# Ledger of designs, part 5: VH-VL binders against Diadenylate cyclase (dacZ)

Target 1, 269 residues: Diadenylate cyclase (dacZ), of Haloferax volcanii (d4gzm5)
Amino acid sequence: MAALSELLGDLVADVDGLFLFTPSSSHYEQFAETDVPTVVIAPENTVEAETFVELPLQFQNVKDRIRFGVEGAMEQSIVEAGDTIACNVGTFGGDPDSLVRVRVEENMRSGIYDLFANSRADPGVIRDVFEVAIELGKKGQKGEPVGALFIVGDAGKVMNKSRPLSYNPFEKSHVYVGDPIVNVMLKEFSRLDGAFVISDSGKIVSAYRYLEPSAEGVDIPKGLGARHMAGGAITRDTNATAIVLSESDGLVRAFKGGKMILEIDPEAY

## First folded at step 4 (VH-VL)

Design U10 (from S05a with heavy chain P105G, light chain K31N; framework fv_satralizumab)
Fold by ESMFold2-Fast, scan of step 4:
Structure U10 (fold): chain C 269 residues (1-269), chain A 121 residues (1-121), chain B 107 residues (1-107)
Amino acid sequence: as target 1 above (269 residues)
Amino acid sequence: QVQLQESGPGLVKPSETLSLTCAVSGYSISSGYYWSWVRQPPGEGLEWIGFIYHSGRTNYNPSLQGRVTISRDNSKNTLYLQMNSLRAEDTAVYYCAREYSDSWGYYFDYWGEGTLVTVSS
Amino acid sequence: DIQMTQSPSSLSASVGDSVTITCQASQDISNYLNWYQQKPGKAPELLIYDASNLETGVPSRFSGSGSGTDFTFTISSLEAEDAATYYCQQYDNLPLTFGQGTKVEIE
């Protein structure tokens, strides 16, 4: 693959870095031979790349994948503002068949990487809660669209800043998100009001928690309802992450530090 | 019963890299908890170095100026600490510890015996 | 970083005395504070978690209280085996931080 790597080298000669998303071993080898710094962004480093950024959620939106990879690379000091990168993305089918040129800007630190990586809560726990929210968004519950509010991490502080709306079915349980049985319970209980509170380790602490909606210091888009306000407010006041499924528009949004960081469409999944 | 046991070179020269090992028994490090390194200079207090979560995620104390890496080998059930650019001020007893995380609390529930690292020429 | 300040840095007392150690956080940490005991040459051991909860097997003479920024740790009837250094530790935010320690000596 030396001859092909020479041709690929010419195509990316003017960039400071090359971003590969979930590459095969052969694909990675081809680009590694171009002598351009190469960053692999994937769930696992199966190609044993020297420079690797873990991808905790398989974003279906190409823009979100690039956003995550850029922020992760900046956080790890692999690239800096002012650099130009080439992102190898799929345009036709599953194969990465295109190169997208991106200029790295400081404003690209939008928090998508920090949402998963920069907290006490495990990225896998946050991913598992996103998967529950996405599945609820696609299927609904009992034939009806549902809304849901999941608060992940910093559970002791979250519980102290909330009150029960109803009996907590998890009060004496030791069950964790990601378990298929527990995921079914979360979907069934989502039809009732209140927030789910999930610990840093993924333990389901409570259902049916009332969180006070507050606009002060919360940066949310116009038109979002009380669940989004409550999610923004609790993340302003704690180190928790809020994942909100909107009953009205079906979108899943994530908040951290009082700000909306991510918005995804479950129908794309 | 969970047991942690540190091991290391004892003596390291300035500007070298420190490599420490923590062997864990009685619990699989990939199954849960945060696994931390904490150090204590002779006659001084405790300083948290960083952790690795059971998923492999790491976080480090900013005071170490990017000099530290915590890693693991799940097949050996072992934790590692690497610290480069050592100075005399890095002389300390190094502990590995398991940090319990539940609904309400986070605390160190099991500690190794500690291993003394002296940084001297 | 959240700075934890203990007072006093050391104290000396007799068996049967009641002693109190104070820990102050530089910002509100709710009840996210632990207390550890460290005897010379040994690793620290947890005594109290979440400001006021006794760890299993810890004698009832040890207690903790407080919330927000001000916390206290009390040994109600000092025993000879309580000679140790005691540390508070916050877990509200990273990095995890410890107080500088309070050495308790028995006269």
Scores: ipSAE 0.006, ipTM 0.506, lowest interface PAE 10.5, mean pLDDT 85

Design U11 (from S05a with heavy chain Y106E, light chain K31N; framework fv_satralizumab)
Fold by ESMFold2-Fast, scan of step 4:
Structure U11 (fold): chain C 269 residues (1-269), chain A 121 residues (1-121), chain B 107 residues (1-107)
Amino acid sequence: as target 1 above (269 residues)
Amino acid sequence: QVQLQESGPGLVKPSETLSLTCAVSGYSISSGYYWSWVRQPPGEGLEWIGFIYHSGRTNYNPSLQGRVTISRDNSKNTLYLQMNSLRAEDTAVYYCAREYSDSWPEYFDYWGEGTLVTVSS
Amino acid sequence: DIQMTQSPSSLSASVGDSVTITCQASQDISNYLNWYQQKPGKAPELLIYDASNLETGVPSRFSGSGSGTDFTFTISSLEAEDAATYYCQQYDNLPLTFGQGTKVEIE
């Protein structure tokens, strides 16, 4: 409707950009009638928006969705520090019902977009490993909490900077993360110590790899255990991404470049 | 088994857009690996231009970012390179190559024969 | 960007000689270095990967060593077919970078 478009236009008239997260065609049409530059952030560009940022993981936390969209838009030079944007967000699978006003700042380049889009590993591979970690966090193994360490991408370097704790069951296999059977295998092996090493393409290269924990040159919160320290250290020393499921608190954390980039609660998924 | 074959215009005028094609046989470009373009000016060394991953994600050498686009057509199993604002310094043999990264270690395992592009008025 | 510097730019040697080429990285690249051979009019071919590993089908007279910033490539008994330009290449970080090449001429 024209009247609704006028009302929406008035609500966002003083912003430099409008960010729509996973909009329906009707919802997108209403906002597209405003004079404000509009960015669609979604897994697929189904509404055929002129300005689109691909969303590789369906973040359930609104802050993480906004962080991803802002950083992606900054990387594409759609917005810059000093701009004010309005973010229209909602529940996954539903129309957005919230409008969040955000002032874009340079420190919002937190690495969340780079974690997926500018890593050597494919964004889909990183997403698939997150989905495995989230499922493990929600369900555990045989009713018990488990921890896990997944090192994604740059597998040759990771293998050279680690040592085996046991025989590698994947040495002669060609299985890939994202396949249903792989979830079962990773769950069964998650109860044992060591890291999973996954290639740029998602191939499971190894299980049971020992990565040395090191605090030097890593930027991680105090009080995290050896898996988190090892994830920080290996991502400082390689171009890999580390995804860590904590047995103690049940949270999934991601590291890149020696920094903790993302922390998610599997219970929200 | 895997073969790459470049093709292009041979001669291009300054300020025009270069369009190159790389036909791949023996492997589906959407099934794995990084697919790269590398160039070599006459009598000089090798310069990496960029890659397209089997998913469609691209990355470019910062020295050429903004002038170069790498794309693909999965149905034709073909890679493309477009380079804008050509200058005489862009004269080179252009290679497409597959970068092996699905296991350890990482390297260029298959190269095309190369196609010479001369930028001259 | 990681700069790769090769030495020498060219060399001439006789069949049966041992020749050595060096490659220096501007920063620590661990052992993430490859060596390629390029014959005139041909595309490069991989000889050595991961600093010291010989590619399948490559003659054992070719060898590589080194880690960190300093790398060495050796041909232990030069053959006439080894006349080519040799390149080192790092894969520690993007952009991928090559050395400037060493031309090996056979006398």
Scores: ipSAE 0.012, ipTM 0.547, lowest interface PAE 8.3, mean pLDDT 85

Design X01 (from E07 with heavy chain Y102W; framework fv_enfortumab)
Fold by ESMFold2-Fast, scan of step 4:
Structure X01 (fold): chain C 269 residues (1-269), chain A 118 residues (1-118), chain B 107 residues (1-107)
Amino acid sequence: as target 1 above (269 residues)
Amino acid sequence: EVQLVESGGGLVQPGGSLRLSCAASGFTFSSYSMNWVRQAPGKGLEWVSYISYSGSYIYYADSVKGRFTISRDNAKNSLSLQMNSLRDEDTAVYYCARERGWSYFDYWGQGTTVTVSS
Amino acid sequence: DIQMTQSPSSVSASVGDRVTITCRASQGISSWLAWYQQKPGKAPKFLIYAASSLQSGVPSRFSGSGSGTDFTLTISSLQPEDFATYYCQQYDSFPWTFGGGTKVEIK
């Protein structure tokens, strides 16, 4: 009741905005009674919040949830550099149980929101490819850890900057990511060399592509290995997004514009 | 034409220091990652150090970590390797090498000889 | 670190001979292997990338093959200018590592 909303008000009295990540209806109602402007970040606006930012992937890392929410709110002009916000997030799973205070800075535009919302490919396609990479990272293939390289969007240019390593099983097919049978095929073929090339709309254009980026270097960590280097480089030369599963450390990383934007631990999912 | 010219090698006593330089021409130096690779007398090639085109990412072989420092000056088209606390095992020809795209070396300098001897 | 083992360490051959050089990785490196040629007193020269792709200007008598852990460089008809030491390099995983080299000598 009133006592609880007074406590919540005291906790957020000195902030310019309150960010709620996947709130329940009751949780949202409690914070909506405070005088602080409230933003809901969730896959669907089930609580019917006036200010809503769509969350395309259920980030399990608190840092990535906050990064996404802040960048999305800045992109939509909900907050600006110099504002202080409180983020209500779950640290132990379930309902949000923590408040994190963040000062918004211009340099917090790291590209995580743009990776999903403003990439050449549809946001749902990028999400579906991430889900395949995460599942591969968790389960492996036929009892062994695997690596995989997915190049998403701008497929015509990507195909022109690559060559075949083997026969393309998708050459005459009309199949898309998000289809359960296609996801099984991607998992089966992930153990093979080369890149998967996926169109803006999610059509599987090719498997087994050796990427031939331009000679100029990339500005990404060198310790990541060949798949990461190839993925990063191709995103510098095209408008594609690269999603890479590392066989050695098991992490999934995403690249856009020649930069590493996101790093996900599949074990957290 | 692409050219890489190393300099700064010489004879030095154990524990001493040397600074190697590499002058680049014939390409946009600021767009390429650079490496140092060495070769001991009668031995094979050993990668020593990496610097990304911006200078933001720097890596060293375990054998030289804490003793060598790689740097670059994109305005002057130059690459440097500061070598401190030199050991007999550091005796080698040192090559600067341009990284093509991301991981192999398409152009090499002629090399500069470093001899660590008492 | 990935260890790269080349065999033989040296081979004596005559002009016109077919020469094969092998390179083995201590773990799988897919096709992420380059080959270099080094003549005495000279810097290495880049020959092949992705195990089998020839650099522009490299004579067609050179070919590379293999994947995973086992790789081969072949010179189909050895010429006088081919007497050199050849090195493989993996670029699957950092740090980059080279093979010990194979010296192709006049018989």
Scores: ipSAE 0.109, ipTM 0.641, lowest interface PAE 5.7, mean pLDDT 86

Design X02 (from E07 with light chain S30D; framework fv_enfortumab)
Fold by ESMFold2-Fast, scan of step 4:
Structure X02 (fold): chain C 269 residues (1-269), chain A 118 residues (1-118), chain B 107 residues (1-107)
Amino acid sequence: as target 1 above (269 residues)
Amino acid sequence: EVQLVESGGGLVQPGGSLRLSCAASGFTFSSYSMNWVRQAPGKGLEWVSYISYSGSYIYYADSVKGRFTISRDNAKNSLSLQMNSLRDEDTAVYYCARERGYSYFDYWGQGTTVTVSS
Amino acid sequence: DIQMTQSPSSVSASVGDRVTITCRASQGIDSWLAWYQQKPGKAPKFLIYAASSLQSGVPSRFSGSGSGTDFTLTISSLQPEDFATYYCQQYDSFPWTFGGGTKVEIK
């Protein structure tokens, strides 16, 4: 950790901002002694930083952590295109062992921050669905790889743009994603075809929905298959977010507004 | 009333080139991904090429990769297929097809015939 | 690539007959299957998507069923205009692949 503080000293004059990802109190105090504007990116502001960006999902890929922090800081007008920042992140073993220098560019507004912070569904709901998809990607269902399609938010419009493939086991229930027993049910039912439809608040509205978006095309790589095309198309036609687990490559992808925003590898989790 | 009208087919020698066109009307062409599908005489349907509505994603069947080039002009509501280094096995009726979400084809043109003969 | 096998390759039938056409995928494709009708000298016409969903304007005598690897197209009471070749197409995975076709001929 002392070595990282000394490395920061070499870049203080060139750095417009310092981004600390999940810092300890001692790490935060060491860096807070500098005159460089400091931003903390973490699930909770336990160090009581003046400038804080909430991290709703603990991304294991360092690039996704940096993408999220940069976009969030830009959205809050903490940094702007042309600024240079230093990101203190863990790349080996999870502890802050690296300092990454990044030049902020306008094209870094990739939608990753908006996917969680400005979606119709609550950030916690989106996070909870990602966690289900990640666990399915890691473990499969009963030892076999599975695919899954979760449509989150704007459930009324999504239901109107879909039809049932089978009886809905959630029709009269009031259960929510994030509950451990509900997560077990979602994993069990993921072996069956169709989409899960989840409300803005995380209520499981339906399973086994065949999505019927408008006839218009989506601008998504064809190699991803029908679940991804369906997820992209429905998010173009509604204000929903789609989270898709690929059975073929095991990756989890998220779509919003007809675009692929995020791609994560469950094996890293 | 959705219409797709192909043109540009004809007789060509092996190794020759042809450019097919598809004129679209009756829908917002710029909102739909487009495909070329061919059918050899007395044979079934074979997918040839895809272009997304924006033109950003383009794919080809392995049998035509490196020889065919798909393109579109959204301002003119037109789709094109440039066919180079033509082979006898490229002889077919070529259909322009509109892709409906999920990649099935809800409207087809009448087709244009390409004959590659030595 | 996913291989689509249609059977039979041809069937002879009379007006009023029930005709059944089968399509089999080399791997599971859920319900991601479409059916097309092609009359001699004409372009294919879209009939069914999602294995069982009938396109608006297609007569109710046409129906589709199946999921996974085995699919069926049924014409409950064959009409003169139904003599044609029928093709299935999977859209589960790229590249898109078609069945070899089933020709419905006059007996």
Scores: ipSAE 0.376, ipTM 0.721, lowest interface PAE 3.5, mean pLDDT 87

Design X03 (from E07 with heavy chain S31D; framework fv_enfortumab)
Fold by ESMFold2-Fast, scan of step 4:
Structure X03 (fold): chain C 269 residues (1-269), chain A 118 residues (1-118), chain B 107 residues (1-107)
Amino acid sequence: as target 1 above (269 residues)
Amino acid sequence: EVQLVESGGGLVQPGGSLRLSCAASGFTFSDYSMNWVRQAPGKGLEWVSYISYSGSYIYYADSVKGRFTISRDNAKNSLSLQMNSLRDEDTAVYYCARERGYSYFDYWGQGTTVTVSS
Amino acid sequence: DIQMTQSPSSVSASVGDRVTITCRASQGISSWLAWYQQKPGKAPKFLIYAASSLQSGVPSRFSGSGSGTDFTLTISSLQPEDFATYYCQQYDSFPWTFGGGTKVEIK
């Protein structure tokens, strides 16, 4: 333990900040004795760190985890452009086993953190929809791959920029994503065409919506198909977040502001 | 309002080259992705090539890949298709088409005829 | 590539007839289907997107239906100006593909 804290102190002595991703109590204590400002990025502040950034989704890709932590720390004014940080992450599984040196740039303020923290929908709602999409991607529906399009937040504008493909089974219901029974319903209805529209608070507003883009097109890779184009277009035209499961490649992608922000592999979860 | 006018078609020998142009007016050209769609005499429609509004994404039908090059000039409101190593099966009317929504075509030019013949 | 098959290849009809044209995709394309009308010597004209949504200015006698793999274009009461070739186009997956066309001819 003591030898490790001395080694870590020497490795991070010339950085402006140290980022610890999901550290154990013992691991956190190794860094508590360094003079470098330390930030903990985790789902819960179990180690009771003074500086904490909540991680709403346990990203399996190290790059996405670092992107989130850096953007969050900048947003909270913990670090600023020009700073150099050391990120302690778990690259080979288990406890943090790698140290990544990152130079903070102003352009790191956009994207992945904004998707969860500054969207119209609550961060927990976005996370819950990701969990549904990931589970669908891993298991499919009745043994077959399935695609799905979830539009989260700004539901009034989304409904106005769409039309029904079929009768809405949620028209008179007051059910919310995150409820296990509701999640089963979303999986069952995912085999039908169109988008699910979910409110800022997670209420399922509609299924079976055809999204009407503005006249101009969406500038995203055509190989992704119409569901992804719909997600890009609606998020350009509204303050909604789109979460798309591809039937063809099985990946889950998220769009905000007309841009593809995140791409995750459900098999990694 | 929206107009697309193709030009550059003609008679060419197999192995020859032609450059097609499409002049756009009546809309903000730089906001729209553009396509070339062709139709052989007495046959149906075949998509040929796509270019995004920014020019960042370009796609070709397998039948023309490596021989045709699509490009655009947003400052001049123009779309081009450079056709090299032309074959008899490239004989067709070539349409410039504006993409809308998720890749359907809401406006088409009148077409320019390309005839590849010895 | 997604194969689009139209049937019939041609249909003979009289003014006032109900005409139905079908389009089948080789795999599921949701509702990502457009319909076009082409008169001899002219460019195609856009009619319908999302399988069933009429473009503004298209007469209400035209309607589209279907989802997944099976789609139909219906003209409820054929008019003289409707004699043309009709094409479906899928835009679910790249590359975009068209049906072979259905020629609507005077009987």
Scores: ipSAE 0.386, ipTM 0.712, lowest interface PAE 3.4, mean pLDDT 87

Design X04 (from E07 with heavy chain S103D; framework fv_enfortumab)
Fold by ESMFold2-Fast, scan of step 4:
Structure X04 (fold): chain C 269 residues (1-269), chain A 118 residues (1-118), chain B 107 residues (1-107)
Amino acid sequence: as target 1 above (269 residues)
Amino acid sequence: EVQLVESGGGLVQPGGSLRLSCAASGFTFSSYSMNWVRQAPGKGLEWVSYISYSGSYIYYADSVKGRFTISRDNAKNSLSLQMNSLRDEDTAVYYCARERGYDYFDYWGQGTTVTVSS
Amino acid sequence: DIQMTQSPSSVSASVGDRVTITCRASQGISSWLAWYQQKPGKAPKFLIYAASSLQSGVPSRFSGSGSGTDFTLTISSLQPEDFATYYCQQYDSFPWTFGGGTKVEIK
């Protein structure tokens, strides 16, 4: 703990920014008094940092956490291309056990921050759907691997670009993702064909939708299967975000604007 | 009107090479993924190769890996298949096919015949 | 790879007959199945996608049904122009695979 704080303190003298991922109050206090801009990236601003980036999902991949923090800081004009930052991050847990030095480049606007912060749907809705997909990926359904396709936001346009495969059990319901009973229903119904369509605010609009995007192709790996093709294509044609669980490899992927933004391994959670 | 026109087929000896071309018109070629599908005399359809609309992803059937190379020129609305080390079992009509949204084929060319025989 | 099995390999029928062609996948493919028609000496023609959705311009006498592993193509009242070989194709998982074909012949 103390040794890493002292090392990081010395390094802030030659960097343009310091990124603290889920810091303790004591760690934050040690570095917040420097002249170098300090950014806290965490689910909650418990240390009351002046510069804070909300982390909507506990990314288990360190690279994804750093990508998120850098993109968020660029969006807020805290850092810019050409800057060098030091990231204090937990590689094997929440403890700040690693120091990563990163040169900020314009091509680091990868879309991961935009996926959560600037999507049509609320950030909490996107997070809640990811949590359902991750849990489903870890546990499967009745001991078997399962696939799932969740289309989040811009639901009216998505419904117009799709057709029913079966009766919609949510047609007359006013239920929202994040409700424990609704999450159980989503897991149970994921065994059936088609996509779940979820509104900007998290209302479950439909289950069992076959997506009919525009005829144009989507540039994704073919080994992923039809759910990923459908997710990529529908997000090209609408302002929706797609979250896809692969039955074959067990990974969760997110698409926005026709491109794959994020890939998560549920087993790491 | 969507049109796909194949060319380059012919008779070659085993071990020879051949280059097939497909000329696309009537649609925005650069927006569509393309495939080659073949059909041996009296047999069914067999998928051969895929190229994404941008050219970033390329895949081959196991039977042709290492011997065939697919490519595209979006500026010329053209798809190609370079076929090396040809075998008797490569004898088939080769179709150029456009992929629609998902991985099914909404338009096909008329095909070009490749015969590998001594 | 997903294996697609069509039955029968051929069927003899008369104009006006109801023709049923089946396609079975070796594993579940949801509704990600397409049907094609191929006339002698011609390229395949796209008929149906998503197991049951008719391509624009395809006559209403053609219909598809099924999900999971078992699929059917039906021609409710066979016309002279319908004598052809029909192929199913799964697009659930790469590599894409076709059934062996069903030849619809005149009796």
Scores: ipSAE 0.438, ipTM 0.738, lowest interface PAE 3.0, mean pLDDT 87

Design X05 (from E07 with light chain A50D; framework fv_enfortumab)
Fold by ESMFold2-Fast, scan of step 4:
Structure X05 (fold): chain C 269 residues (1-269), chain A 118 residues (1-118), chain B 107 residues (1-107)
Amino acid sequence: as target 1 above (269 residues)
Amino acid sequence: EVQLVESGGGLVQPGGSLRLSCAASGFTFSSYSMNWVRQAPGKGLEWVSYISYSGSYIYYADSVKGRFTISRDNAKNSLSLQMNSLRDEDTAVYYCARERGYSYFDYWGQGTTVTVSS
Amino acid sequence: DIQMTQSPSSVSASVGDRVTITCRASQGISSWLAWYQQKPGKAPKFLIYDASSLQSGVPSRFSGSGSGTDFTLTISSLQPEDFATYYCQQYDSFPWTFGGGTKVEIK
C-alpha cells in the first residue's frame, strides 16, 4: 500500500531508473513526482505512463519479468549498460511488494524482448500461442500429457520447408489463434504428431506438418527431443519463431534464429 | 566424398587412459554435430557422446559421464574423445558418426578398437 | 531412457525371400526412427530415416513402415549382399538408443 510506496521512494532516490511492474494508479502517480526516470511494464498502459513497455506475457518467474523489462528499456534507449535500476515487482500477491536493484549489463540482451517485439509475427499472436502451450502443459489433453510444436510466422517459407503427415483440417479455413474455439481445436489436434504452422497475423495455416530443415546439424540442447530439434532448426532456416511444449518435462520453450530464448514452467501459471 | 577416419585405439590396463581422434573430410565439418558410438565384441550399438557443430552443447551416456571428454577443432576438421579411468566394459570398437538434422547418423568412420584388459 | 526391442534376434532366410524385422519402442516416438545395416567387420551403413524414407543409393527392395511404437523393416527379395545385422535407432528423445539388432543369416 501507501507505506510500501514511501519505502520504495526512499530506496530509488539514487538509481538511474525505476521499473514499475503492473503498478496501481496511486503508486505510479507517487513515483512520477520524483525526478527518477520511471518505466511502466504491464500488459496495458492503464496508468497512462509516459514511458511504457508492453508486457506481452504475464511471466510468473520474477527473473524473466525483470529480464524482459531491462531488455525492452535498453532497446528503447531508456537505460544503458552501466546504469543501476530499481525494479518494483510483486512476490506476495496483490500490489508490487518487492524491490530488486539491478546493474544493467550488455549481456542482459538475452533475446527475450526481441522474441516478442521484433519477430515477424505480431506480439499478440506469439502471446496467444504461448497461452495455448501453457494451458496444454498444465492440463494435458483428455487426461494425458502432450507435446506440441507451434511454428509462428513466415508461414510460406515454413510450408515450403515441410511436408504433410496427414490431411490439413485448416486448408480452406480462415481461423485465427486467440479465438477460444480455435484454441480448443489446437489443443485437440496437439495429440497428433507434426507442427502447427501459424501466419504472421495468427491465421492457422496448417496442422500435421513434418519440418524438413537444411541437412546441417542443429545447435540447441539435445536433451529436449525431436520436437525441439525440429523447432530450433526451422527457426535457423526461416524467420519463424518456434514454441514447443515438451511431453517429457512439461516445459514450454521458445526458439528464434536457431537459439533457445525462453523456458517457461506452465505449473507456475 | 564424405570420409571419417578414426585413430588412437589400442590395448590399455583398467584405470588407464586413451585419446581417440576422428579426421573428417569431404564436407563442411563446422556445420555438423558429431557423435561417438561404440560396439562391444559381439554386442549391439551404444551411443557414447555428442557435440554440437559449434561446441556449445556436449552430452554423454550415463555409463561414461565424468570419465570421457568429447571435443572438436573446427579449424582442423577433427573430433576427439579423451577416455579416462577406463573399465573392462569400455572394451569396444568406437565409431565416429556424423549427425544429420533430427539426430540420425548418415556417415560413419571405419571404427577404432579399444581393449581394456588386465 | 527409451528401450528399443528388435524381433527376432536372428532370422534364417534364403535368397529371394521376403524378410521382415520389427522394432518396438517402450514409448511413442512418432516416426523418429532410423535403420542401419552392418556387415561383419564393417561400420554400420545408414538405410532409412523418419521410419520410411529411403537414403539415396539404397536398393528399393528395402522399405520401412510404422509409427508410434511399432516399426518394421522389410526386404522384399533378399539378395546375397543383404546378409547382415540390422539395427533400429530412435531419435525422438535423448539419449539416443538402438535396438539389440537382428541378424539375417543364410539358411
Scores: ipSAE 0.049, ipTM 0.564, lowest interface PAE 6.6, mean pLDDT 85

